# Designs tried in a protein design chat: VH-VL binders against UPF0166 protein aq_448. Part 6

Target 1, 96 residues: UPF0166 protein aq_448, of Aquifex aeolicus (o66756)
Amino acid sequence: MKEVLMRIYSSKEENLEDYINKLFEGGIRGAVVLQGIAGFGKGREFHSEEIEVLSYELPVVIEVVEDREKLLNFLKENRETFKNCYITFERVKVWE
Key: E = the ipSAE of ESMFold2; O = the ipSAE of OpenDDE; V2 = 0.75 times the mean of E and O plus 0.25 times the DockQ between their complexes.

## First folded at step 1 (VH-VL)

Design n09 (framework fv_necitumumab)
Fold by ESMFold2-Fast, scan of step 1:
Structure n09 (fold): chain C 96 residues (1-96), chain A 124 residues (1-124), chain B 107 residues (1-107)
Amino acid sequence: as target 1 above (96 residues)
Amino acid sequence: QVQLQESGPGLVKPSQTLSLTCTVSGGSISSGDYYWSWIRQPPGKGLEWIGYIYYSGSTDYNPSLKSRVTMSVDTSKNQFSLKVNSVTAADTAVYYCARDEYTVTYGDYWFDPWGQGTLVTVSS
Amino acid sequence: EIVMTQSPATLSLSPGERATLSCRASQSVSSYLAWYQQKPGQAPRLLIYDASNRATGIPARFSGSGSGTDFTLTISSLEPEDFAVYYCQQSSDWPLTFGGGTKAEIK
């Protein structure tokens, strides 16, 4: 089988639970949520996590490794749920 | 319906530069869905992948040839080209251009369609 | 680089017979494997991609199977136009590499 790493980028924490529930119910083997801590972009302006702000929204990334065809079919069946996400795919080799 | 056609000199002298152009018709080279490759086949031997180019100009080359090879793309003419420097008799081959079925989603590579191929002979 | 080994080098068969062609990779290529047919004086033609998917326009008698390091191209009943050289190709790692080819000849 062909495995890919899918990353789902979202700036809205409020939708995270729905994304995870859809992945779980769609039979995806696993998903990991990562949160940005610091970074800079094209403007070279440095941004970092604010330690004291409980409700501050930070970019989140959901990472999934799964068979390519299964992920494409999953996304097509759940287009409405993920319509506002930026999604990327990378080919990976899984150690067996 | 997409077709590829190679063109360029069929005879190149040793130490000179081999230059070939592939013209794409029936589809746009500016499509983000495809890479564009060169593959060669010496007489009576198998196939050797040379390299690919993306319409943005991004390239990757076979390490065995990387020091002698450059590829370029001309989106306005719907063409991509191959140059092999410092040729020897070992570079005598039929040269094919091919569309590399690589989608950004998959990262898989296979070739369809192919050009008809052009024989390049390296001889004085 | 990943070395692709095809066997046998030559298959001598009669029309109507089943052909099985082998391709082995020096390391796992998962399902990143394609098969091509080449007739004399012509460019290769894609037959199978992703180990088992038939390309558009390819007759149902052609099928591919296998994963990891061992792959097979099967032609269920040879037609006269099927006598050609067949190549496998991996896209699991760089550089892309082809097998040495198997020639299908009329017995």
Scores: ipSAE 0.000, ipTM 0.592, lowest interface PAE 10.7, mean pLDDT 82

Design n10 (framework fv_necitumumab)
Fold by ESMFold2-Fast, scan of step 1:
Structure n10 (fold): chain C 96 residues (1-96), chain A 123 residues (1-123), chain B 107 residues (1-107)
Amino acid sequence: as target 1 above (96 residues)
Amino acid sequence: QVQLQESGPGLVKPSQTLSLTCTVSGGSISSGDYYWSWIRQPPGKGLEWIGYIYDSGSTDYNPSLKSRVTMSVDTSKNQFSLKVNSVTAADTAVYYCARVEYTVDSGSYFDYWGQGTLVTVSS
Amino acid sequence: EIVMTQSPATLSLSPGERATLSCRASQSVDSYLAWYQQKPGQAPRLLIYDASNRATGIPARFSGSGSGTDFTLTISSLEPEDFAVYYCQQYDNWPLTFGGGTKAEIK
């Protein structure tokens, strides 16, 4: 089994509830929500010509550890829900 | 540089099982950065996606073919295979194997293709 | 399933002319759209992905545009080697579906 850590980066106010509900409905083993205290996220508009400005919405990271193929299939089935999220994968070794 | 090469019988009788193998060279199936697909093209017609397989052996099939299709992977030989059961004349096509680069937000498009192998279903 | 419709079925042009090929989806596919070129006796070759990104090694004369349901592949000045069949493919929804193809042929 190839286990990966998936991180979904999003604004706290940007459909967080829908993301969590989709993960639950998709049979994902578990998800942990980490709330950032400051940052910039994907999908935020520039407020100046040179520098991206800080959003008033707090960034959130949803962390999932699951089989890679299961996560790819889940994301494929839920493309519309997660299309504006910045998502990363990292191979992990799970302690057994 | 990655190359894909299809192999298998060019002629299959109606009602029998069509069996094809794709051999990958210049890259490893078990690297986890890609998943692998079969696409077919009946003579003079367009392209039809058949299915994906991941290095774990997990598969996704086109619903139109799901009841008749099985894909498998042999990472030790760097190969993946396609079986189509109960073939008819409608299964006559050039069969391509192809690679899909892993992407988490989109990217189920085919960056490298095999040369294709013609399979004719005829008695 | 999402139905992909390409038009025209056949496009007759001379070398040096601009080619514009259309692809329409029966429902929105956002920007999850790829274009392929297929020459006689050869496998398809990826030209464009994510509606507008050129694949590695593809000449600058090829460009893609559009989003939602309406997509265009443009060849700014046809070279002799560009006369081929072109297919669009959506990957927004399962199953993956291809258009019926547009054949670019010499007048």
Scores: ipSAE 0.000, ipTM 0.583, lowest interface PAE 11.2, mean pLDDT 82

Design n11 (framework fv_necitumumab)
Fold by ESMFold2-Fast, scan of step 1:
Structure n11 (fold): chain C 96 residues (1-96), chain A 125 residues (1-125), chain B 107 residues (1-107)
Amino acid sequence: as target 1 above (96 residues)
Amino acid sequence: QVQLQESGPGLVKPSQTLSLTCTVSGGSISSGGYYWSWIRQPPGKGLEWIGYIYYSGSTDYNPSLKSRVTMSVDTSKNQFSLKVNSVTAADTAVYYCARDTVEYFGSGDYYFDYWGQGTLVTVSS
Amino acid sequence: EIVMTQSPATLSLSPGERATLSCRASQSVSSYLAWYQQKPGQAPRLLIYDASNRATGIPARFSGSGSGTDFTLTISSLEPEDFAVYYCQQRSDWPYTFGGGTKAEIK
């Protein structure tokens, strides 16, 4: 089957638990959450997370590797949940 | 309005490399929202997807052509290109470039929305 | 690869008649199915995406339906400009494959 890496980009202010729960309920085999530590984007405002102080404005990325058609169908069925996310796909090869 | 225009030789000799370029105007190729594709159509026959490229240089090719095909992108010129190696008469076709929606959030917007006019490439000695 | 089969190969009708074009996939493509129209000497033009959504500027007489493996493009009342070749394309899996086309011609 054709597997792809899907990245879901969101801020810490989003409901991360809802995204993870939907992926689990949809039968997706795995997801990894990565936390950004610094970045800037539109408007060029720099954001960073200090050691002792948490900022909820830093980006969070959820990475999923799954069959392409399955992910497209999953996103279609969960349009409202993911409507505010920026999502990208790329083809990957999984080592057996 | 986005427009795509193919350019390249109309005649290529068997065993040589076919090179085509697509120039994009009215929109940026350095857009995270789109892939850029090549499709061909032999005279009197149907459409065959060749491959796509993302502005980062990431590509995916039709497995039937993968060993002979290379795509590249030049974001400074707003162009992307196709090379087909070791051509034969079977590669004679009208070649189209097209803009392709990326595979991210959404259920139904995966399609080719803008096409070039096509360029006929004949493989003959 | 997913094989797309269109039928009939040729559809001979008069202006004003309803046209029904079929597209069948060798395995499920969910709703990831697009229809394109191609006139002689021209590039294909997007008509329908996600099985049933009309592209911008496409007249209401064009409609798409279906899901899974069986899809239909309907033209409710043929206009002279609708005589063309119609292709379906699945977007469910690589490589993206097209049907062989249905030619709508004047009877």
Scores: ipSAE 0.000, ipTM 0.578, lowest interface PAE 12.5, mean pLDDT 81

Design n12 (framework fv_necitumumab; at its last look DockQ between E and O 0.10; V2 from the best seeds 0.00; counts 0 for: pae E 11.6 > 2, placed apart)
Fold by OpenDDE, look of step 2:
Structure n12 (fold): chain C 96 residues (1-96), chain A 124 residues (1-124), chain B 107 residues (1-107)
Amino acid sequence: as target 1 above (96 residues)
Amino acid sequence: QVQLQESGPGLVKPSQTLSLTCTVSGGSISSGDYYWSWIRQPPGKGLEWIGYIYHSGSTDYNPSLKSRVTMSVDTSKNQFSLKVNSVTAADTAVYYCAREYVTIESGYDAFDIWGQGTLVTVSS
Amino acid sequence: EIVMTQSPATLSLSPGERATLSCRASQSVSSYLAWYQQKPGQAPRLLIYDASSRATGIPARFSGSGSGTDFTLTISSLEPEDFAVYYCQQYSSYPYTFGGGTKAEIK
């Protein structure tokens, strides 16, 4: 088995619940949602907790460790859900 | 060099099932980097994507054909197949199998390798 | 589904001339756009992928541009072997869809 770490970059403005539900429904073994304290994306707009009006737009990263081929199939089948997301992959070793 | 070759009967009667097989040579079908697709082209017309199958058996079909289409994969023979049920004259076309290159590293890609195509005529 | 519209339907040109083919998507397909060349009795051949990347073995005279909804295939100087039908295809969302094609014919 060849596992990878998938990171989905999003924000609190996005429907994170939908992303998590899709991952769950897709049989993905697990997912963790991390909240950033600051960041910027495609619009080059800076988001930070120090900016009250942008507090709801804080960066969010969903991390998933799963089999590479399984994730490939998952993303293929859920292209519409994640088409506007920035996603990265990294090979990992899982200690079980 | 990877090559694809379609095979199957060139004539099918109405209401019967069209059955084609694509044989992959020069590489393994059991690769996570590729999705194996069927595309058809009626004579003198454009191209229509039918669907894909992954080596695991995962499939997705064009909604226009979903109710009549079934794809399968045989990794032991390095083949994948297409079945279209209840055919009519509208299903007369050149049928192509093709490889879609899709990887986690490079993202989505187009159909980079095609079979030569096989004409299937639906006629009584 | 995303509808792909190609124009013109037919393009009559002479060898050596510049060919400009248009492909429009009914909604944004980002850069997930491919161009194919098809000659009579042959399967389509991939020319351009990701809107502007030339496939392996494709001559430099072929170039693709555009993003979102409007795309262009350019043949800088037509060779006799370039007279064929050209299709665009989006792979941004399922079902994958092709344009109606542009026939480049000799004037």
Scores: ipSAE 0.029, ipTM 0.754, lowest interface PAE 3.3, mean pLDDT 90
Fold by ESMFold2-Fast, scan of step 1:
Structure n12 (fold): chain C 96 residues (1-96), chain A 124 residues (1-124), chain B 107 residues (1-107)
Amino acid sequence: as target 1 above (96 residues)
Amino acid sequence: QVQLQESGPGLVKPSQTLSLTCTVSGGSISSGDYYWSWIRQPPGKGLEWIGYIYHSGSTDYNPSLKSRVTMSVDTSKNQFSLKVNSVTAADTAVYYCAREYVTIESGYDAFDIWGQGTLVTVSS
Amino acid sequence: EIVMTQSPATLSLSPGERATLSCRASQSVSSYLAWYQQKPGQAPRLLIYDASSRATGIPARFSGSGSGTDFTLTISSLEPEDFAVYYCQQYSSYPYTFGGGTKAEIK
């Protein structure tokens, strides 16, 4: 089947457990939670004092690799849960 | 209206590298809704998919060509390119660049926009 | 890889006749199948995607059907501009593969 890497970006740490539970209940094979350590936006000057603040405000990223149609159906059935997330997709090839 | 235009040399010598560029106009190559592909057609024969590239640089290649093919994208120039190493007469074909419309909501990867094609002849 | 087989290789018909073109996959591609039209010296043009959905600007006389391994492209009443080569393509799995084509020629 066609597999995609789905990244769920959320600034709301409090909702993370709900997101993970929904993915698990939806039969998704697996999910990995990543947290950024530091970063900056394009077109902005970064200040040293902002490094510590930015590290706490960076989005949590949930990465999922799954069949594209299964993820499409999952998201349609769970629109309310993920309404405040930015979600991106990238095609991937999974090696056996 | 989006248009794709192939460019590159029409003649390549055996064992050399074939290099083609596709220029996208009327739309952005950095749109997340599209993958960008190369497809070729030897004279009088059918179509063969070579590979695709996403604006992030992610690629997937046809296994029959994977060891010889590299694709790259330049979002600032609205272009993507194909290199085929160690060409032989079997690589003589019309090369098309094409846009794959792929959104999670629509669920399809059909090639909705094609370049006009460029004939590449591999001959000494 | 999934092998796509088209039949017939050539179809000789007159304008106004109904054309039926077949495409068979060596394994299930669900509904992930597209049809393209190619005229001499031109790039292919998308006609049908997801087995049965008409692409933007494609006349209603073109229709697609089928799922799994057996697919059909139907042209209800051939116009002179419809005499061309038609290709099916699966996008269920990588690598994408095309059929060998069916040439619709004037009788």
Scores: ipSAE 0.015, ipTM 0.643, lowest interface PAE 7.2, mean pLDDT 84
Fold by ESMFold2, look of step 2:
Structure n12 (fold): chain C 96 residues (1-96), chain A 124 residues (1-124), chain B 107 residues (1-107)
Amino acid sequence: as target 1 above (96 residues)
Amino acid sequence: QVQLQESGPGLVKPSQTLSLTCTVSGGSISSGDYYWSWIRQPPGKGLEWIGYIYHSGSTDYNPSLKSRVTMSVDTSKNQFSLKVNSVTAADTAVYYCAREYVTIESGYDAFDIWGQGTLVTVSS
Amino acid sequence: EIVMTQSPATLSLSPGERATLSCRASQSVSSYLAWYQQKPGQAPRLLIYDASSRATGIPARFSGSGSGTDFTLTISSLEPEDFAVYYCQQYSSYPYTFGGGTKAEIK
């Protein structure tokens, strides 16, 4: 119940490499990057894999399962990197 | 209606092991929805969390006590237990067992059900 | 370990008055804070969880507020049964820790 699923909503245009590097360097247990096939964000511009010109802007979700307090402290220490990201948390149970 | 009840000797000699059992009634300890905790309160003082046990036997203990504490669970008796080794007068306290939710649906991680408490006195 | 500091140590008030109890954490606990009421000879009773949510069966006169390091329990109009000791407790990280308590007593 201290374990959470964190989702960072991003795109390949938005410093994805920097996010992954920060997570790795910060000792986060692991991360999975999921490629969205369609979506839109704050700009409300629709992006889809079927639109070849805009495929570079397709939505990406970075998922992390980790201790809640550890993730919150990580975000505090890396505030500048993540301050404008759309981030959600869900409490989860991890199979032992 | 779930109730918790502590049991065990009220008097323990210094250097011995105090041993307490919490009996759960009106619910099941083998549910994956809860952690089962021990908390103590020296007379006239505040509360100290000792640790928790999950129905699988997994535990986590307060680092201040970890070297002297063990917990166990007996799902067939619907009980969980605390042992504190090498007790001194500083271990004199009212000992409570308590329940906390493990599930996101409750929104609780606080202790929602407490036993009535049992005083354990460490004296020669 | 996160140290929880409660103030004042004692509140001397009359029934009908508003009580304000303070709890401070040595590090951020976000909103993972509970308040308990304890009467003599009894176990603590959960009042507030997640800083501001009332536990089941707790009267509306009890309210909690705050986030991070500063938290407040407010009792809007004290009833005779509200004179007790109140503890805050963080559950942000292990070990869980409790404040030293605030005793509410009749003036």
Scores: ipSAE 0.007, ipTM 0.596, lowest interface PAE 11.6, mean pLDDT 84
ESMFold2 (binder alone), look of step 2: mean pLDDT 92; pTM 0.940

Design n13 (framework fv_necitumumab)
Fold by ESMFold2-Fast, scan of step 1:
Structure n13 (fold): chain C 96 residues (1-96), chain A 123 residues (1-123), chain B 107 residues (1-107)
Amino acid sequence: as target 1 above (96 residues)
Amino acid sequence: QVQLQESGPGLVKPSQTLSLTCTVSGDSISSGDYYWSWIRQPPGKGLEWIGYIYYSGSTDYNPSLKSRVTMSVDTSKNQFSLKVNSVTAADTAVYYCARDYDVTWGEGYFDYWGQGTLVTVSS
Amino acid sequence: EIVMTQSPATLSLSPGERATLSCRASQSVSSYLAWYQQKPGQAPRLLIYDASNRATGIPARFSGSGSGTDFTLTISSLEPEDFAVYYCQQYGSSPLTFGGGTKAEIK
């Protein structure tokens, strides 16, 4: 199996419970929720010597490690739920 | 840069197996970045998705054809293939292979297509 | 399966005119919709994906809009090479399904 780390990025904290419930119902083995401390996105400029990060809405990231095909099938079955999320995949090796 | 080319017999007798191969150049199937699909079009009609294959051998088939269809992949030759069993005149169509570009969501849209190959089912 | 219905079946227009092609899904496909152009004897060519994103190399006169069940392909000013058959395709649910096509023909 190809194991991947999937990160679901959302700036919408109000949707978090729905995302978690879908992952649980989909039989995903586990998920970790991380809350960002600071960040910025579109419309902000970088300063060359100091990067200013100030946000009134902190990003939420859900991390999942699972089989790639299982996650792709899960996401396809739940496209509407996750349509506004930025989702990344990264190859990982699970230590057993 | 990316090219797909269908090959296989243009005539198949009723009840026999239709076999086609798609050769991919300019991209590697084993990279795992894309899925690979077959789509067909009967003369004068619309498009019908047949199924996809991933480099791992994972497949998904259109339920209307699932009992008669098998796909396989040969990463060493950078090819994937289609077999349709027990063909009838209704299987006469132009068959296209295509690159399926939505690896995050499974089946997706098709960004590159082969030229198509006409397969006629007749006695 | 999700049934895709395109209207009209045939659209008769003159070069320079605006073309508006409709595609309806029998249930919501969110924004998971693509548009293709097919000329006689050729494979389909991707025009639009994710309902509104123009594919690489596609002229700016092509635009897509819509979400859910109702989608539109617009050609702002028809060129002679635009007279072709156009198909919509959903990828919100398996099996992948195509519309029946809209033929754009010269009036």
Scores: ipSAE 0.006, ipTM 0.611, lowest interface PAE 9.6, mean pLDDT 84

Design n15 (framework fv_necitumumab)
Fold by ESMFold2-Fast, scan of step 1:
Formats: structure tokens, sequence, C-alpha cells
Structure n15 (fold): chain C 96 residues (1-96), chain A 126 residues (1-126), chain B 107 residues (1-107)
């Protein structure tokens, strides 16, 4: 079994509840939401009259450890829900 | 590198089943990194996506064709296949197999097709 | 399903000229749009994905732009090998759908 750590990057307000509900309904073993202390989320904007780049969204990361095939099938079946998310995969070894 | 090759009869009679196989080389279907699709093109016309398959046998078919289409995969032969039932002259087309970027390591890939077979012409005629 | 409309149907140009090809979706596809090149007797070749990203090995003269419903493929200076049929394809909504194609032909 190839297990991966999937990270879904999102803002705290934008669709987080929908993401969590879909993961739960899809039978994913577990999901952890981590709140970023500082950083940028989606919606980064630079106004020409400002020096500082402002983003009012703080990054939130949803972490999932699951079989790679199951996660890829889940994402494909829920493509509309997750289509605008930045998602990464990292292969991991799970201690049993 | 990765190569796809279609094979199967070039002539099918109306009402019969069209059957094609795609052989993948230079990469493994069972790696789970990609979906695999069939796309067709009637002579002188545009492209139509038929369906995809994942190495586990999971499939989705174009709703316009779903009642007549079945795909299957044989990971031991590194092949996937297409069957279209009850064919008519409207099914005359060049049939391509293609690698589907819907799923890959970074998971940001969607239904864009980066490698294609050469295509095989299937004519439906008596 | 989303209908993709390409214009013009045919584009007659000379080598060295700039080509601009349009693709319009019947509803928003965000940036989930690819462009393909097809020469007679050959399979389509992926040129652009995610509206503006060049696929591996694609020359810099090819560029894509647009989002939502209106997309453009630009070839900054046509080479002889670029006279082909070009297709756009959306993958925002299932099923993925292709445009009818634009044929770039020598004037």
Amino acid sequence: as target 1 above (96 residues)
Amino acid sequence: QVQLQESGPGLVKPSQTLSLTCTVSGGSISSGDYYWSWIRQPPGKGLEWIGYIYYTGSTDYNPSLKSRVTMSVDTSKNQFSLKVNSVTAADTAVYYCARDLTVEYDSSGYYSFDYWGQGTLVTVSS
Amino acid sequence: EIVMTQSPATLSLSPGERATLSCRASQSVSSYLAWYQQKPGQAPRLLIYDASNRATGIPARFSGSGSGTDFTLTISSLEPEDFAVYYCQQYSNWPPTFGGGTKAEIK
C-alpha cells in the first residue's frame, strides 16, 4: 500500500466546511486542520499604489494520510469541490 | 519515452461491437500516477472524449456514449481496452488512446492529454 | 455539457505572421483549458494547459491567455511546421469537451 500525506491549502473562511464534509463522506481515515500563523492564501493581490502586498486570507492546511489511489480517486470524484485548491502529496511511512 | 499503441480490427459491421486495445510502453499503468483515456475523431471532424480508466478498473464514460461503452484494464500486459456496442456509421472514426493528466504526483493535473497513440481508423460498413 | 466554440474556422496566413486563435466556452471554465496541435495523419499534440502553461518541449512562440469563457492561443511568428489544425479543450466540468478546431493554412 502506498500511503501519502496530502495537504490541502485553503483560507480559513473559504469553503473549509465543505472540504471537511467531503473528506468525511469519502471515508477518509482522518483529517487535521492546521492554522497558519503568518503567510499568504489564495487571493493574493497587489494594488499598484501600495508597497505592501496584502492578502487578508491566512493559510489553513488540511492534512490527510491515506492510500494514494484512494485519495486520487476521491479528488477526481470531487473535482468540482477541490478544483481551486492547491494540493500537494508526499509519500510517507505509517507506523502501525 | 512513454508510447501508446492502438490495435484492433479496422472494419466493423453495423450492430456489432467495436473492440480496441491500447498497449503502453515506457511507463507502467499500475504505477497509479495517471488515468488512461480513449478519444475519437470522425474523418474531417473534431475530437470527442469517450472515457477513462484507472489501473484499479475505475471508469467514467462520456454520457453521450455511456450506454454503449465499456473499458477494461490488464495491468499484467500493461494494456487497456475499449468496447463500443451496437455500432453504426456514426461510430466511424480514428480512435486514439491517451494518457490523462487528471491524476499525477502533484494532483493538480486535470483532463489534459500529454501522450497519444498514433490512432487507428475504424470504419463501420457492411 | 460545456460547448466550446473556436473562431475563425480557417485562418490563412504567411510564414512569419502572427496568428491569433480564439476559443469561447458556453459557461465559465476558469483556467482549465488546454490547446492541441494536429497535423494531417498525426495524433494531437498538447501545446498549452491551464490556459497559459506551455507543455514540455513546446516552443516559446506559442502562448495562451484568457480565463473564464474567452481564451486565445497566439503564435508570435508562424513557422512552416505550424500550419495545422488547433483544438481547445475544457476540463473544468465533466465531461471534458473540445472545440471544433481552427485550421491554420498557408495563404
Scores: ipSAE 0.000, ipTM 0.574, lowest interface PAE 11.4, mean pLDDT 80

Design n16 (framework fv_necitumumab)
Fold by ESMFold2-Fast, scan of step 1:
Formats: sequence, C-alpha cells, structure tokens
Structure n16 (fold): chain C 96 residues (1-96), chain A 125 residues (1-125), chain B 107 residues (1-107)
Amino acid sequence: as target 1 above (96 residues)
Amino acid sequence: QVQLQESGPGLVKPSQTLSLTCTVSGGSISSGGYYWSWIRQPPGKGLEWIGYIYYSGSTDYNPSLKSRVTMSVDTSKNQFSLKVNSVTAADTAVYYCARESTYVWDSGTDYFDYWGQGTLVTVSS
Amino acid sequence: EIVMTQSPATLSLSPGERATLSCRASQSVSTYLAWYQQKPGQAPRLLIYDASNRATGIPARFSGSGSGTDFTLTISSLEPEDFAVYYCQQRSSYPLTFGGGTKAEIK
C-alpha cells in the first residue's frame, strides 16, 4: 500500500525499449527516462557528453513511482529483462 | 559485511542535549535505497523508533519526539548522528542505530537488517 | 500511530514444545510486518519480514503467518537458544511501531 520511487540504472541503451514495454504491459501508470550527461561505474571509466568520443556510452535512469507490492511482483515476473540493471527503491509521499 | 557502531557519552544531565554518532563500515551511507535510523529501548521496556535520515539529509521523526530530536549525516565520514534536546529521566535507554532496508526486489527486504550493538545512555544528576 | 499489541506477555514452555506468539495491529498493515528476537544484552535480530519470509540464516522451525491486523509467529519445536523476547513491528506507516514484546521462558 505504500508508494515507492524505483530507479532503474542501465548502461544498455539498446535494451531501453524492452524495459519501457515491460513497464507498460505490467500496468505501471508512468515512467520517466533520464539520460545522464556524465558518470562512471563498473571499471571506473568516466563517460561524458562534453567529451566527443563516439565509442562512449552514457548511463540511463528510468524513474517509476508506484505501489511497493506491485513493483516487487513486476520485477520478479520480469527478472530476466532487468537482471543487468542496478535497481534502487526509496519511500516517497505522493502530494495530494 | 555492513557494521554499525554507536558512540557518545553514557551519562547526560537532565535538561542537557544527548548526542550520539553512528559509524558505518563495510558499506556506504551514500548508497541509495536505505534509511539510517535510531531506535531506543528503556531498561526493561520495549523498542521505540526515533527517526531516520537519508544520505541527502532528508529526515522523518517520531511525532512523540519531533520537537526535541535532530538527526544529521556526514557522508565524508560515513556517519550519522542523533541529538535529543532537554533530556529527562524518561530518555534513559539503550540507543541503537540501524539500517532500514527500503525494498530490495530480489530478497523482498523491508526491515532493519543491520543493528549496532547499542549504547546505554543514563540521564541523571 | 498504529498500535501493536502482543500476547501473551509471557509464554512459559518446555524445550521441544510448539510456541505460538500473537501480534495485533490497531489498523490493517497488510503484510508489512516483521518479527525480531532479542536476548539479554544484545541488539534485536531479524527473524521474519513481510509477515512470512524468513531472514537469511534463520532456522526453518521459525515461521510467520497472517495479514491485515492479526499475525502469528510459530516456533515448531523450541530449542534452548529460542528462550528470548520477541517483538513484532509494522512498516505500513510512519511512525514505525513495535509491539510490547512476548517473553518466552523455560517452564
């Protein structure tokens, strides 16, 4: 019964359409996709939009606010799709 | 492995401010998805949740204590702290810091998964 | 706030017996309920989360059940190390609240 903010972090832009389609099909009412302009993670390589290197890749974040139970069941059903993503949850209050 | 350790004075005089710090090791306070909480237990009594802080500085306090409590976080030291103002004998308790898991999808976690050992704070003159 | 009530306050049993501990919420907490075990001088230890899921390393003799307002912790066959105080806790709404505890003691 609690709303949570779920963030899905991925460096795999090619998988973005699959992520969005699964969220839509799972009855998630809304999702926002953000593209990072700089970041580093695994391997500690810095990626930046300011550096015009054609072979680099920028992080993608998908933000969702939804009921906790619904999101946990959704992720369990779609474990294969999201297995390479770093996923975080935060409790939020939705403004009336 | 994540470990939490409380530190602070064991004796505080009535009307003064009680100050405690929790040091986190084996994990980063700056990692998302976790709230960092304080819980207390008066001698021979049950557990009372005091409040939580997120590494951004966002807090939520138990309404019963809200007027007297402040929490803060120092991400560079991997620490978070509790201040309780205007203490009385009723504030005598073992104080625990704990990590509050905020829904990990693969384990269904929704609980206090790591606790400090606790520190006894006695309020007396 | 949601008030959590545990019963009985004290449960006197012998090793090998089945223990049943109750926890009631003043309003529905769905399945957002955890159980903790506390031994003298120690921090609480998580046993069960989300009403029925055993935490890592917790023996199979511990089980949780219930939803809404009524919850039960069952220990199928008491071991000597199980004589401790048990607390339930709701996570449905803030402030987080705990029950008053049930002390399991040797008969």
Scores: ipSAE 0.000, ipTM 0.567, lowest interface PAE 12.4, mean pLDDT 81

Design n18 (framework fv_necitumumab)
Fold by ESMFold2-Fast, scan of step 1:
Structure n18 (fold): chain C 96 residues (1-96), chain A 124 residues (1-124), chain B 107 residues (1-107)
Amino acid sequence: as target 1 above (96 residues)
Amino acid sequence: QVQLQESGPGLVKPSQTLSLTCTVSGGSISSGDYYWSWIRQPPGKGLEWIGYIYYSGSTDYNPSLKSRVTMSVDTSKNQFSLKVNSVTAADTAVYYCARHSYTFVGGSWYFDLWGQGTLVTVSS
Amino acid sequence: EIVMTQSPATLSLSPGERATLSCRASQSVSSYLAWYQQKPGQAPRLLIYDASNRATGIPARFSGSGSGTDFTLTISSLEPEDFAVYYCQQYSSSPYTFGGGTKAEIK
């Protein structure tokens, strides 16, 4: 409701620094970057960081917990920066 | 092309549990792009939001109804359901299921797709 | 909860006239405001979202304006099919709340 968890999914690690800088400049209080370890989906090909045979691109996820209105306005102002990202929202409770 | 359709008993006795199901066709409930809501409208009155559910089972309910309502999702059937416990005449309404977008850049929680509605009458 | 108040409750007009419908929020909802049209026996239909954006397929005669606590839906020239009940809805915070509705009826 007021606070939401926003996840920004990107396979483009080269853009990660720009994403983080925009969030910081937009007054977002914090962001956490998570690295994909293993997965499969479309195409059903298994990928794992534990398998050190071939170089492959694992998704990164940026997690932000912030006021919903603030995040929606931030994203509207920064559409070009995040245009290649898949973004999800989930309502959360914050322990105070 | 995505459509929502409600189904339910039509008539429920006071103190019983009302059960409704919404079937999603033309799209997948499991896509993760949408949340799914129930909204009701008593005859001749306005609209009241009941709650939403995400395909993972995550829910949020209107505080006015939270003690009496439960939502669930069945991804294998592409359905989500509502149960209202201990019904009274005040629960007589047309019940709508609806979709809202939350997963896109600049996403919003307005209702862009509605089912046709199903009338539920609480009467002895 | 945020209380949404619509006025007038009933608007009696003739085809071709301009309709102006008001919606007020008990606290600021920024631009997180939608308008719906409901015809007898039908589900509500989304008209406007984010206070002023027209939904896909909605005729240009429908427009929304406002921000914060005061919002307006305008129908520039009423068509016969526009006589219906109109609801506003805020989605700034849960629970989502709707106004009491404005009925546009033929004079």
Scores: ipSAE 0.000, ipTM 0.573, lowest interface PAE 12.0, mean pLDDT 81

